# VH-VL binders against B box and SPRY domain-containing protein (Bspry), part 18

Target 1, 197 residues: B box and SPRY domain-containing protein (Bspry), of Mus musculus (Mouse) (q80yw5r259to455)
Amino acid sequence: SPLLTQLWAASVLGSLSGVEEVLIDERTVSPLLHLSEDRRTLTFIAKKSKVCSDEPERFDHWPNALAATAFQTGLHAWIVNVKHSCAYKVGVASDQLPRKGSGNDCRLGHNAFSWVFSRYDQEFCFSHNGYHEPLPLLRCPAQLGMLLDLQAGELVFYEPASGTVLHIHRASFPQVLFPVFAVADQLISIVRGPLAT
Short names: E, the ipSAE of ESMFold2; O, the ipSAE of OpenDDE; V2, 0.75 times the mean of E and O plus 0.25 times the DockQ between their complexes.

## First folded at step 13 (VH-VL; framework fv_tezepelumab)

Design i4 (from f4 with heavy chain S56R; at its last look DockQ between E and O 0.86; V2 from the best seeds 0.00; counts 0 for: pae E 3.0 > 2)
Fold by OpenDDE, look of step 13:
Structure i4 (fold): chain C 197 residues (1-197), chain A 121 residues (1-121), chain B 108 residues (1-108)
Amino acid sequence: as target 1 above (197 residues)
Amino acid sequence: QMQLVESGGGVVQPGRSLRLSCAASGFTFSDYYMHWVRQAPGKGLEWVAYISYSGRNKYYADSVKGRFTITRDNSKNTLNLQMNSLRAEDTAVYYCARDLYDFWSGAFDIWGQGTMVTVSS
Amino acid sequence: SYVLTQPPSVSVAPGQTARITCGGNNIGSKYVHWYQQKPGQAPVLVVYDDSDRPSWIPERFSGSNSGNTATLTISRGEAGDEADYYCQVWDRSSYHVVFGGGTKLTVL
């Protein structure tokens, strides 16, 4: 229920103890992105890199990257610093998300396999399967928090600083989900979880 | 099968208004940024405006800013261009075009055949 | 504002290679797209992202981009290639789309 979701969000926001360590899977990182050594920062590259290896897991066109660890059960929470980027997508994707190609099947939010909060300049949207729901944000979030309840089938986007819930999506999610990222301006960084410090 | 069809062109006097429309078919309209590009007779291509897939982001060339408004209706697969305070220099064929990407590329892979707008006294 | 510069015209004999240049400050850091426009027709995308080609465009069309110059190359020029060609970029600083002035290609 919405109330339970709010309570869970409040609980997570209150303690931050539920924030998980999320690291980027280097093998998935698009040639349009640079991954930091600590595997937490994705930086957009204006031109595709010539030095990226060709793994089957690697996105080869869109500026996407997946987290290394999949979520299969339970409640999960992670935070992304997005203050430096005016163009990004953050959310979750199933293991069915294709990696190769320039089609919408690999484009986050434009297929059935991804659920993302999207920013482009002053536009904020929730995107899934080609449907883009505008989010009337009053200000640009410096950080975005994600709460994923696989049991309840809920994905919550919130602003950690204020605790404001930005969007709630309810769906029957697949059994395996990955935190997913895209950036097409500057950089975004995953916030370290308390246990990873 | 993917297609864009412009309409609404015509002859108008300076200072008047005109509304152009572009009907999209054969693809998921809401998945794409859309552009208006115009071409004066015997001249080159000039970008006019583009709109994000949700319609909340709009960008305009300096030459039309404040006078033109780009809108879209995803439920009807339509792109529109409201042109106010028209000038002689606005005379052109107006094309709607689909953006191949978002965020960084800006290549136009699908174009309409254009609609002619003539502004003359 | 960002500016793209093209030669107003280029001539090539049938079977020869035509090269159309597009100049811009540090254009090599941008993706360049090319359009072909024949008289009375809408533009057609022939090269995008510097060197990628739509599947319906012949392999005779190719693109390159480095430094301050992007180049559209049309090998084995045919009479049907006679058209105006425009380069185009998206300018990240202004979020604007910019077209070159166009180049008229004549096949002699």
Scores: ipSAE 0.624, ipTM 0.861, lowest interface PAE 1.2, mean pLDDT 92
Fold by ESMFold2, look of step 13:
Structure i4 (fold): chain C 197 residues (1-197), chain A 121 residues (1-121), chain B 108 residues (1-108)
Amino acid sequence: as target 1 above (197 residues)
Amino acid sequence: QMQLVESGGGVVQPGRSLRLSCAASGFTFSDYYMHWVRQAPGKGLEWVAYISYSGRNKYYADSVKGRFTITRDNSKNTLNLQMNSLRAEDTAVYYCARDLYDFWSGAFDIWGQGTMVTVSS
Amino acid sequence: SYVLTQPPSVSVAPGQTARITCGGNNIGSKYVHWYQQKPGQAPVLVVYDDSDRPSWIPERFSGSNSGNTATLTISRGEAGDEADYYCQVWDRSSYHVVFGGGTKLTVL
């Protein structure tokens, strides 16, 4: 039921203590992406920029970026505005996610280091370790909410406006996870969390 | 050894249908967008269609749109092309090809050997 | 639709450098890929993303892309390089893949 889902979402979000903000780690940003000054917006620029690819933390092939914020314990939530993009991935990755090369080890959802909700045109999937679970969404979400419960080992994707749960993934996660992003069309933006200011 | 093997080519009359199949081995098929590319005898390469991971996104060259249908079966590692209302200009070797990337780049690193389709009265 | 233009043929003396061009409106804003096709065989990817090589392709093959022209360069040309060469892009506006018409390279 929508009411029960809304009450659950409000209760969970209201209990998120200690999460300040999710901001992009500029050192990780692919040369295919432009990062806004406030570190919340990733824009796909189609061709690699001349940014130095020798930086160890920078993704040099796939249009990826990591957040600076690491999650190790507790409940965490963040929201991404995706209304302008028809090609993106959002989710979590371990610090073991490789940065360099065109291989699947750096390709979000195609390795054991990353867990992502993806959109490519009208195709929505949850992807991990090369397995793409189709998600039969009736409409394209304008915003995607992520809830990470590290104690329970759950990653939840939901639509904030309705409180509708889009997907739940249960796993034994590594101890340290970062929000992770990829953009291959237009832009996505991290929404300031409900606990901000 | 990564391999793509096409089958189902043959000689057919105009207006008939034919179904091509492409069997993939040696890699995780569901990780890749897949393409059909054709080449008329003595002519250049012409892209025909491609399909996304789950098969929900399908794109076709204008010359085949409405007549051809690309599909995939990830449980059987197969790519298919249903060709309806065939015309003489569809006569070509048909290749299946693996997209090295995905949605935004489209380089083909693995090709099959091709299967010949001849449309003749 | 987006169009790629290649010369029908290019000739080079053995040991010399061959250059095969691929023309397109603002092609420098797109990634260009190149394929080699020998008679009776499937195409083989030799350059991708303008200038990158698959690990099995010799360093003699290189590429560049700027403005309205992409170029495949084959240094120290040899008889084994005789083939048809195709350039290719993915066109974001149409979601279509586009090939050039092909260039026959002859080593004389």
Scores: ipSAE 0.481, ipTM 0.795, lowest interface PAE 3.0, mean pLDDT 88
ESMFold2 (binder alone), look of step 13: mean pLDDT 92; pTM 0.949

## First folded at step 15 (VH-VL; framework fv_tezepelumab)

Design j1 (from i2 with light chain V97Y; at its last look DockQ between E and O 0.83; V2 from the best seeds 0.00; counts 0 for: pae O 3.3 > 2)
Fold by ESMFold2, look of step 15:
Structure j1 (fold): chain C 197 residues (1-197), chain A 121 residues (1-121), chain B 108 residues (1-108)
Amino acid sequence: as target 1 above (197 residues)
Amino acid sequence: QMQLVESGGGVVQPGRSLRLSCAASGFTFSDYYMHWVRQAPGKGLEWVAYISYSGSNKYYADSVKGRFTITRDNSKNTLNLQMNSLRAEDTAVYYCARDLYDYWSGAFDIWGQGTMVTVSS
Amino acid sequence: SYVLTQPPSVSVAPGQTARITCGGNNIGSKYVHWYQQKPGQAPVLVVYDDSDRPSWIPERFSGSNSGNTATLTISRGEAGDEADYYCQVWDRSSYHYVFGGGTKLTVL
């Protein structure tokens, strides 16, 4: 039920402690993306940037980036402003996600290393390990909230404005997870948490 | 190894319908956007339609919009093209093709051998 | 809609380098893909993303893309390279996939 979902979300969000600001790791940013100075906004560039340096951690083919923040235990939440993009993926990835090549092992949602909410135009999916579960959303969210409970093994996608849960995925996650992003249209931005000044 | 095999081509009269099928093997079909591309006798390649992973997004060339319907069944690894209100200019070899990409580009790395559709009175 | 222009034919002597062009407005901002098609056969991807090759395609095939022109280059041309060659892009504004008209390569 919507009411029970909203009460659960409010209880969980109100009990979040130790949540920090999530920032993009500039070393991981694909040459198809531009990262803002505050490390929160990823903008899609139609062709690879010629100024991109060789970094071992950099995605070199798919338009991906990782956050610098790693999660090993506990309950974590972050929000991404997605209102300006019709093509993106957001979620979590293990530290074993490969960085190099055009194969599916680096393509978010197409491998065992990544778990993402994806949008392309009007198609919304939860994707992991090459399985793309359609999500029948009534409207395009302007913001997308992620809630990761590593003890319970749950990853929750929700709409912050309404508190509506969009999807829950239950799994045995690897010990180290990073917020992960892909952008193929315009931009997305990490939102500072409600407890920050 | 990786294969796409089209079927369902034939000779039909104008205004009739025909359904093409494409069977995929040797790769995870549900991971890829799929396309139909056609080639009229003695002519070049013309993109016809594509379909996204779940089938939520479908796009068509203007020449077939409203008459053709692309669908897929991921449980059977099949791609389909329902072709209604066929015209003489729809006469072509029809190829199914795999897209390496999803949103921002498209390169067709695996093609079937095609199935011939002839629309003739 | 977006248009790609190719010369109808190109001839090259055996052992020499063939260049097949694909013209389009601001094509340098797009990724260009190239297909080889021999008579009675399906197309085969020979170059993608302007300059990358599938691993089974000889390194004699290469590509470039800048400004309004993309080019497929086939060095040390062989009789086996005789085929029709098509360039192709995806057009973001229409969500359409566009092929050039094709170029017949003859090795004399």
Scores: ipSAE 0.480, ipTM 0.801, lowest interface PAE 3.0, mean pLDDT 88
Fold by OpenDDE, look of step 15:
Structure j1 (fold): chain C 197 residues (1-197), chain A 121 residues (1-121), chain B 108 residues (1-108)
Amino acid sequence: as target 1 above (197 residues)
Amino acid sequence: QMQLVESGGGVVQPGRSLRLSCAASGFTFSDYYMHWVRQAPGKGLEWVAYISYSGSNKYYADSVKGRFTITRDNSKNTLNLQMNSLRAEDTAVYYCARDLYDYWSGAFDIWGQGTMVTVSS
Amino acid sequence: SYVLTQPPSVSVAPGQTARITCGGNNIGSKYVHWYQQKPGQAPVLVVYDDSDRPSWIPERFSGSNSGNTATLTISRGEAGDEADYYCQVWDRSSYHYVFGGGTKLTVL
């Protein structure tokens, strides 16, 4: 796998130079989430905020948020710090993912439009279209790395510190994918890429 | 129609064991966290236990911890509650319930009709 | 352990508004859910996440939550609303789901 080779190379070289700058689209952020000023940190606020604007792009029920940047071609990599959260989902979603509603159509991993690594306390799984594959992790990852190869149709979840591959998903992905996030405990934070100031 | 049906209730002596079962239909069982909730005669509702999608995550009320075991078989759409070392205070109607969410919101949107467990000497 | 406190009973005349309270320490920071239970029946979810309502529940049922008190409001009370009502939360400190003691609503 090209992704595995690249991951190996990155691990050997100890370089994060391939990590992209990913920022959250503030317009998509659920009222259950607080977005940091630098657009990198999502904090679960347990109660829906009544002060947030009601954009069509905004998730209104589930604690979801999308990245501002869409991926259409090529190889992409980003890292999320999840050390402080025991309830989160990270991965990718298509632009077809509905934003409004409490149904499974908007619930990450429970529809055909999202592919996510999920943690709920001690349960880890990969979720897509209502299928939940348990991941028998030896320890909780402090950071999660995502590698997306749109040409190869591969999504890889790995632990950056060890270079351990946690899960590989192969699929024919749609033309447009966004990094997607959900957090229902504490906070998660996107690690700065090389272009970050 | 979405439905939960409990079974396995009965009369047992203290110290004995009983296994309850809950059959789910009308929805994708494996997509939901499941709970047991009980209600003693003439008393209020008491949460007993929950289990995650795959069964890898379980929690119990302090009153039953170490004695009760919650399990599920997603291939059979079944939720189970193994009750060991039963006590008189375990006498109750036992309900299985579906969790509305997959995070710590904790609303139960579907309930079974319950099965009665009586523990008496 | 986290405790939810409900009045044992509430009475209301037909057509009047019933209010059932649920007290808890800083309960306003938690989502509160409400269940209706009629005699010999299983509980039914009537309000969730403080104020959301299942589509099959009448608009007469509403909820609010702030400070140390959550409230279930039943407008235009009917005889059919006579039941026990329970509030419920999830408590992070104990990882328990906690029910209130229940309130018997009588429509007289």
Scores: ipSAE 0.218, ipTM 0.730, lowest interface PAE 3.3, mean pLDDT 90
ESMFold2 (binder alone), look of step 15: mean pLDDT 94; pTM 0.960

Design j2 (from i2 with heavy chain S105T; at its last look DockQ between E and O 0.84; V2 from the best seeds 0.00; counts 0 for: pae E 3.1 > 2)
Fold by ESMFold2, look of step 15:
Structure j2 (fold): chain C 197 residues (1-197), chain A 121 residues (1-121), chain B 108 residues (1-108)
Amino acid sequence: as target 1 above (197 residues)
Amino acid sequence: QMQLVESGGGVVQPGRSLRLSCAASGFTFSDYYMHWVRQAPGKGLEWVAYISYSGSNKYYADSVKGRFTITRDNSKNTLNLQMNSLRAEDTAVYYCARDLYDYWTGAFDIWGQGTMVTVSS
Amino acid sequence: SYVLTQPPSVSVAPGQTARITCGGNNIGSKYVHWYQQKPGQAPVLVVYDDSDRPSWIPERFSGSNSGNTATLTISRGEAGDEADYYCQVWDRSSYHVVFGGGTKLTVL
């Protein structure tokens, strides 16, 4: 139910005492993206950068990046400022997500390794394993909150300002999950968490 | 065995309507943005329209805007093109095509064989 | 709206290299895709993202894109390469797809 979902989100956020500090792993950043010095902002640059160091962890076709910190147990939350982009994906991916090639195995939401909230222009979806569930949002969110409960097997997307739950996905997740991001318009920024030092 | 099959082409008079259909098989249709591309006899390729995953985003070439409507039904794996107020210059083979990308577009890796639309008196 | 310009025809002797150009204002800032179309057939993607090749396309097909010109190169041209070739971009500002006018490749 919407009411039970909203009460659950509020209760869980209270028990966390805030949101976690999440930083982008620069080794994973696609050459289609520029990563800011503080490792929080991904900017789409439209064509591959010649100056990116090549690494086995780097996405080479899709404009993806992973966070540096993996989640293996427990309850985690992070927030992304998305107000400047009309084309992005945010969510979680397993450590088995391939990095190289133009295939669906590296394409967020089109494989069993990734679970994402996506936007393209006016279309919002939750995507996993090639299933794209349209989300009938009444307005474009300026911020997206993610809440991951690995024990309960839940991934929640919510709007931080209102506490409104936008989507819940329930699954048996793999043991290791990373926050994952894709940008194809302007930029997105990870909001600094209250646990940052 | 990925396949796109167009149907619904034929000969119609100017000002009439026609509805084209494209049946997809061998891949997850709902994963892909889809396009219509046409080719007049002896002429080059002309992009007509494209549609996003759920059908929420639709884009049209200026030559057909206001007359053609692209739609999709993901439960039936079908792409459609409703063509109203047809003109002689709409005479072409109409192809449906799969977009390789998911939020920037334009590389078409799978094409149907096309269906012929002839607009003449 | 954005315009792509191709020569109407290119001829090459068997075994020689064919180069088909696609002109556009600042086309080097865009990804260019190339299609081969044989008479009576649907187009086939031969090069995408300027220089990438589908795995089923022979290595003698290659592409480049810089400044105002993208080029499709077909090394060791053979009779089976006779076709029309189209370049294509997606224009981010309009969300429109644009094709070039096409180039007929003849292998003598």
Scores: ipSAE 0.479, ipTM 0.796, lowest interface PAE 3.1, mean pLDDT 89
Fold by OpenDDE, look of step 15:
Order: structure tokens, then sequence, then C-alpha cells
Structure j2 (fold): chain C 197 residues (1-197), chain A 121 residues (1-121), chain B 108 residues (1-108)
């Protein structure tokens, strides 16, 4: 029931003691992305930047970036504004996710180390380990909320404005997870916690 | 040993229909966008259509839009092209190809050997 | 629609360097891919993302892209390099794939 799903989301979100500030780790940002000064907005660059520093943490092929904050225990929630992009991935990745290379091992949703909600034009999917589950959304979400319960082993994607749950993934997650992002059209922005609702 | 093998080509009259199939092996088929590309005899390459890994997104060249339908069955590792209202100008070798990317650059690293389609009265 | 323009033919002597151009409006803002096709065979990817090369392709093959022209360079040309070469882009405005008209490379 859509109503039950909404009520569940509302109850879970209401039980959150606080929303952690999620910022992008500039050291991980792909040369295909520009990071804003406030470390919240990722903008896709059509061609790889030549001025990108060469850190071992930096993705060098795919338009990926990791958050600076690692999650190890508890319940975590964050929101991404995706209104302006028709090509993006958002979710979580383990610290085992490789950074260098053009293979699927570094491609979000195509390896065992990432769990992402993906949009490409009118297609919406949940992707993990090369499996892509279609999500028949009625409309494009302007914002995506993520709820990660490490104790319960649940990752929830929801639409913040309506509280509608878009997808629930249950798994035994690794010890350390990071919010992860990819964008290949325009930009996406992390919404500030206090302003999210 | 990644491989694509096209089938279903043949000789048909104008206005008829034909269904092509491409069998994939040696890689996780569902993990890739797939394309059809055709080549008329003695002519260059022409992109026909592509489909996302889940099949929810489909795009077509203007020359075939409304007549051709691209589909896939990930459980069978197959890509298909339903061709309706065939015209003489549709005569070509039809290749299926794997895309290295989904929404980035669209490079094709694996090709089949092609199947010939001849539309003639 | 986006259009890619290639010379119909290019000739090179054995051991010399062949250059095949691909013209397109602001093609430097796109990633260009190149394919080799020999008679009766399927195309083979030789260069992708302007200048990247598949591991099975010899280092003699290289690519560049800037402004309105992309170039495939084949150094130390061999008889085996005689083939048709096609440039290709993905156009994000139309979500279409576009091929050039192809260039026949002859090794004299």
Amino acid sequence: as target 1 above (197 residues)
Amino acid sequence: QMQLVESGGGVVQPGRSLRLSCAASGFTFSDYYMHWVRQAPGKGLEWVAYISYSGSNKYYADSVKGRFTITRDNSKNTLNLQMNSLRAEDTAVYYCARDLYDYWTGAFDIWGQGTMVTVSS
Amino acid sequence: SYVLTQPPSVSVAPGQTARITCGGNNIGSKYVHWYQQKPGQAPVLVVYDDSDRPSWIPERFSGSNSGNTATLTISRGEAGDEADYYCQVWDRSSYHVVFGGGTKLTVL
C-alpha cells in the first residue's frame, strides 16, 4: 500500500535524532566533475579536466565522487537535489570500491561495492553488482532521499516531498560505507540537513 | 571470449516484416547498453537504435523510427530488432554491438559478424 | 542533426604515417571513437574517448581531438592497415549515435 509506505517513511524519518552533514571529498572527485566551493554540488564536465590533481583516492575515469563522511553504525539520512540532471547515480559504496580504471569495477552499480539509484533519461533503476532492477516511477523526482540503516541492513530510496518510498534494498552491508555520487548531465547537489524538510 | 552472433537476416519484399536476433555470450549481457548498426552494400556505417540495460530506454535513428523496435531479453542474453514496413533502403548488413558506456560516450567494443537483410521486389 | 565529415580516401606509403581527419561542429567538446573495418569483416574499435586505445590495438594507432577536427594517426603504416576507418560520436542533444562517412586508407 502506498499509504503504508508513506507512513513507514514518515515514522522512520521522525525517529531520526539528526541529519548528518554530508560533504563531498574533493580528493575523490573525477576529472569529469566540478565540485563547488561548499563541497555540495557536482557539475558534469563534457571533457576531462587537465588540471585535476592525481590523488590515489580520485576516480580517474567514471564521473564519480564519494562523500567525506563514512558510516559504520546506526541510522543515516541524506538528500540530493537531482532536479537539473537526467543522468545520475546516488547511493552508497564501500571503501573497497576501486578508484582507478575504466572497468566495471569502478562503475557504480556494476560491482559488488556499490548500491545506487540510477537515472538515465526516463529510465530509473536500482543497480548493484551488475543487476539493474527497473523502478516504474510515475514521475521524475526532484529530490532523492536516502535512508541507511546499518543495523537492519536496509537502504531506502524515497521522495522527500511526498515521503513515497521508491525502493528498499536489504543486504548485509560492509563495515564502512560512503555516500556515493555520479553525474553525467548538468549537476546534482546535496541538500543541507536542516533545510531538507 | 566475448561474442555477439546475429541471426534472422534474409530476403523480403517491401512492406514486409523481419525480426533479427543477437545472441550474447562471454559477458554479463544485462550489464550493458546494446546497439544495432547497419551498413548498406558498399556504403558506410549507420546507427539504427540502442537500448538500455533494463530495456526501459530506447532510441532510434530518424530513418527507422516508427518502423523498427529494439528489445532485449536479459534472461536469454538476446537482443532483438523487429523491422516492420521494410523499404529497399533498409537493405544492409545489420550488426549488433556492445556499448562500453551507458550515458557517457557510447563506444562499441564488441561487434557481431552481422546478418544480411535484403529488401527487394 | 549532427554531422561528421571524413575524407573519402587517404594514401600512405609503407612505413609512413597516415592521418585521417574527422570534422564536426565543436567536435572537440565531444568524445570521438574510431573503428577499422576490413573487407567482409565487422568493424573493430581502434581508438575511443579521443585518444584511449584498447589493449589489443597496437601503439601505432593514436587519436587526438580539438576544435572542429578529430584525427586518427597510424604511424609506421603497414599493408595490414589498409581498411576503411570510421569516426563516431554520441550526441547528447539528440541522444543519437553518429558515424562519419568513412575513409578508405590505401597503403601504397
Scores: ipSAE 0.651, ipTM 0.872, lowest interface PAE 1.1, mean pLDDT 92
ESMFold2 (binder alone), look of step 15: mean pLDDT 93; pTM 0.954

Design j3 (from i2 with heavy chain G106N; at its last look DockQ between E and O 0.90; V2 from the best seeds 0.00; counts 0 for: pae E 3.2 > 2)
Fold by OpenDDE, look of step 15:
Structure j3 (fold): chain C 197 residues (1-197), chain A 121 residues (1-121), chain B 108 residues (1-108)
Amino acid sequence: as target 1 above (197 residues)
Amino acid sequence: QMQLVESGGGVVQPGRSLRLSCAASGFTFSDYYMHWVRQAPGKGLEWVAYISYSGSNKYYADSVKGRFTITRDNSKNTLNLQMNSLRAEDTAVYYCARDLYDYWSNAFDIWGQGTMVTVSS
Amino acid sequence: SYVLTQPPSVSVAPGQTARITCGGNNIGSKYVHWYQQKPGQAPVLVVYDDSDRPSWIPERFSGSNSGNTATLTISRGEAGDEADYYCQVWDRSSYHVVFGGGTKLTVL
């Protein structure tokens, strides 16, 4: 029931206190992305930047970036402003996600190590391990909220403004997960914790 | 081992319809955007259309928009092109091709052998 | 609509370097891909993303892209390199794929 899912989301959100601030790990940021000084905004660059440090943690092909903070236990919530982008992926990835290469092993949603909500123009999908489940959204979300319950093994995508649950994925998640991001049009920005609720 | 095989080509009169099909094998079909590209006899390559993973996004060249429809059936690993109101200028070898990307670039790493479509009175 | 311009033909002697250009307005801001097509065959990707090469393509094939011109370079040209070559981009404004007119490479 849509109502039950909404009530559940509201209940979960109401119980959330002291949610950790999510910042992007600059060491992981692809040369296709620019990271803002406050480590919250990723902007797509049309061509790969030539000025990019060579860290083993850095994605070198796909326009990906990881959060600096890993989740290992408990309930976590974060929000991403996506109103400016028609091409993005947001969700979680395990620490097993490879960083180097042009293959699907590094492509979010195309491997076993990432779980993402994906937009490309009018297409919305949940993607994992090369399976892309269409999401029949009535409108483009301006913001996307993620709820990760590691104990329950649930990842929820919702629209913060309405509280509408967009998708629920249940799985046995690995012990370590990171918020993960990709953008291939304009920019996306992590909403500050206090402003998220 | 990765392969695309087109079928459905033939000779048709102007104004008629034809349906092309492309069978994919050796890779996870649903994991890739797919394209149709055509080549008139003795001419260059012309992009026709492409379709996203689930088929929710479809894009067409202006020359075929409103007449052609691209579809896919991921359960059968097939790409299709419904061609209506065919014209003489639609005469070409039609290739299906796999896209390396989805969001920010398009490059075709796997091509079929092509199927010939001839539109003549 | 976005347009790519290629010379109709290029000729080189065996062992020499062939350069095939692809012109487009601010093409340097786009990723360019190159395809080889031999008579009666389907096209084959030889260079993608300006300068990346599939593992099965010889290192003799290379690409560059800057300003208004992309270039496919074929070093140490061989008779087997004789083919038609096409440049290709994706146009973000229209979401269309665009091919160049093609260049016939002759190895003399």
Scores: ipSAE 0.712, ipTM 0.886, lowest interface PAE 0.9, mean pLDDT 93
Fold by ESMFold2, look of step 15:
Structure j3 (fold): chain C 197 residues (1-197), chain A 121 residues (1-121), chain B 108 residues (1-108)
Amino acid sequence: as target 1 above (197 residues)
Amino acid sequence: QMQLVESGGGVVQPGRSLRLSCAASGFTFSDYYMHWVRQAPGKGLEWVAYISYSGSNKYYADSVKGRFTITRDNSKNTLNLQMNSLRAEDTAVYYCARDLYDYWSNAFDIWGQGTMVTVSS
Amino acid sequence: SYVLTQPPSVSVAPGQTARITCGGNNIGSKYVHWYQQKPGQAPVLVVYDDSDRPSWIPERFSGSNSGNTATLTISRGEAGDEADYYCQVWDRSSYHVVFGGGTKLTVL
């Protein structure tokens, strides 16, 4: 049931220490963003940089980037430090997400290829396919955790510090998903994953 | 065919109130931030207010803050402007406009034809 | 409180190039949008993001933005281009939308 799934997710997330190491794919990074040397921090630079290599995979209008990590099966978790930004989107996107143009097909949450938690000042939403579901959060999270269960078809957004589940989305996801990001204020940073054993 | 249609304008005395409405059709209204922009007779464009998808974020020009309230009803595809404590300088044509963006930039690709508000006598 | 300054009017002969300026402190760091408004009509977006054009706007309309000045350029001006033109930015510090004062273009 949805309730039992939600209680299970909260219990697991409260003790989960095995988040994955996720790195940004530098070839996808919008000219509106600067990527740090360790490939974990995206900084919004407000105006397009002219010194970006011309790549087929690069977003050229919206301030987006994809991770290099692809998910095809199983259960995956990653965490983003969002403390310094009041304008961002984080979630997953299909490999079919277009990269070029100013249209909604490249705009995260405004198309069938992307599923994102978004913040703009005090407005928090989950967005997919042009539908923006308001999320009435009591506090602005400093970190945002994502849990993707591809078998169950669930995408969970949670606060790692408290284990609080912020939103659960259920869908029939496409075969290949990538973590996806957008930044329109200051910066966000992917939290480094633990050492694999 | 995308369209915005304003209504609710009229003649009113200073200190009174009016409520403007903007009906949207031909696009997914809830997918866009919306604005009010006004233009006094023979004068330039002046931004008044905007509202985010759910209405959680609202911003106002200094000249109207505290007197005007922007709202939206996504189930009825309508944008509203409640204008209280009206002054002579609020006399203008009021336009609603659709925003292509939601942050770092605002470009208005669809405008209504406007509704006239006159504050005098 | 961010201010955009436009000349009140610009005149050109038919077939000549009109340039309408929009001045602002460090406006080159902002995206500038331009609107055309004919008498009794709503504004129409003609240039956005400094230099991009909606698909229905003729290539005679172009834009640039650097330093403290953005410019709307209308090549081979014709009578149909007579209108008021407004520049517009978003100001990050105030969260406000700001319009310039407008420029009346006259084609003699």
Scores: ipSAE 0.459, ipTM 0.791, lowest interface PAE 3.2, mean pLDDT 88
ESMFold2 (binder alone), look of step 15: mean pLDDT 94; pTM 0.958

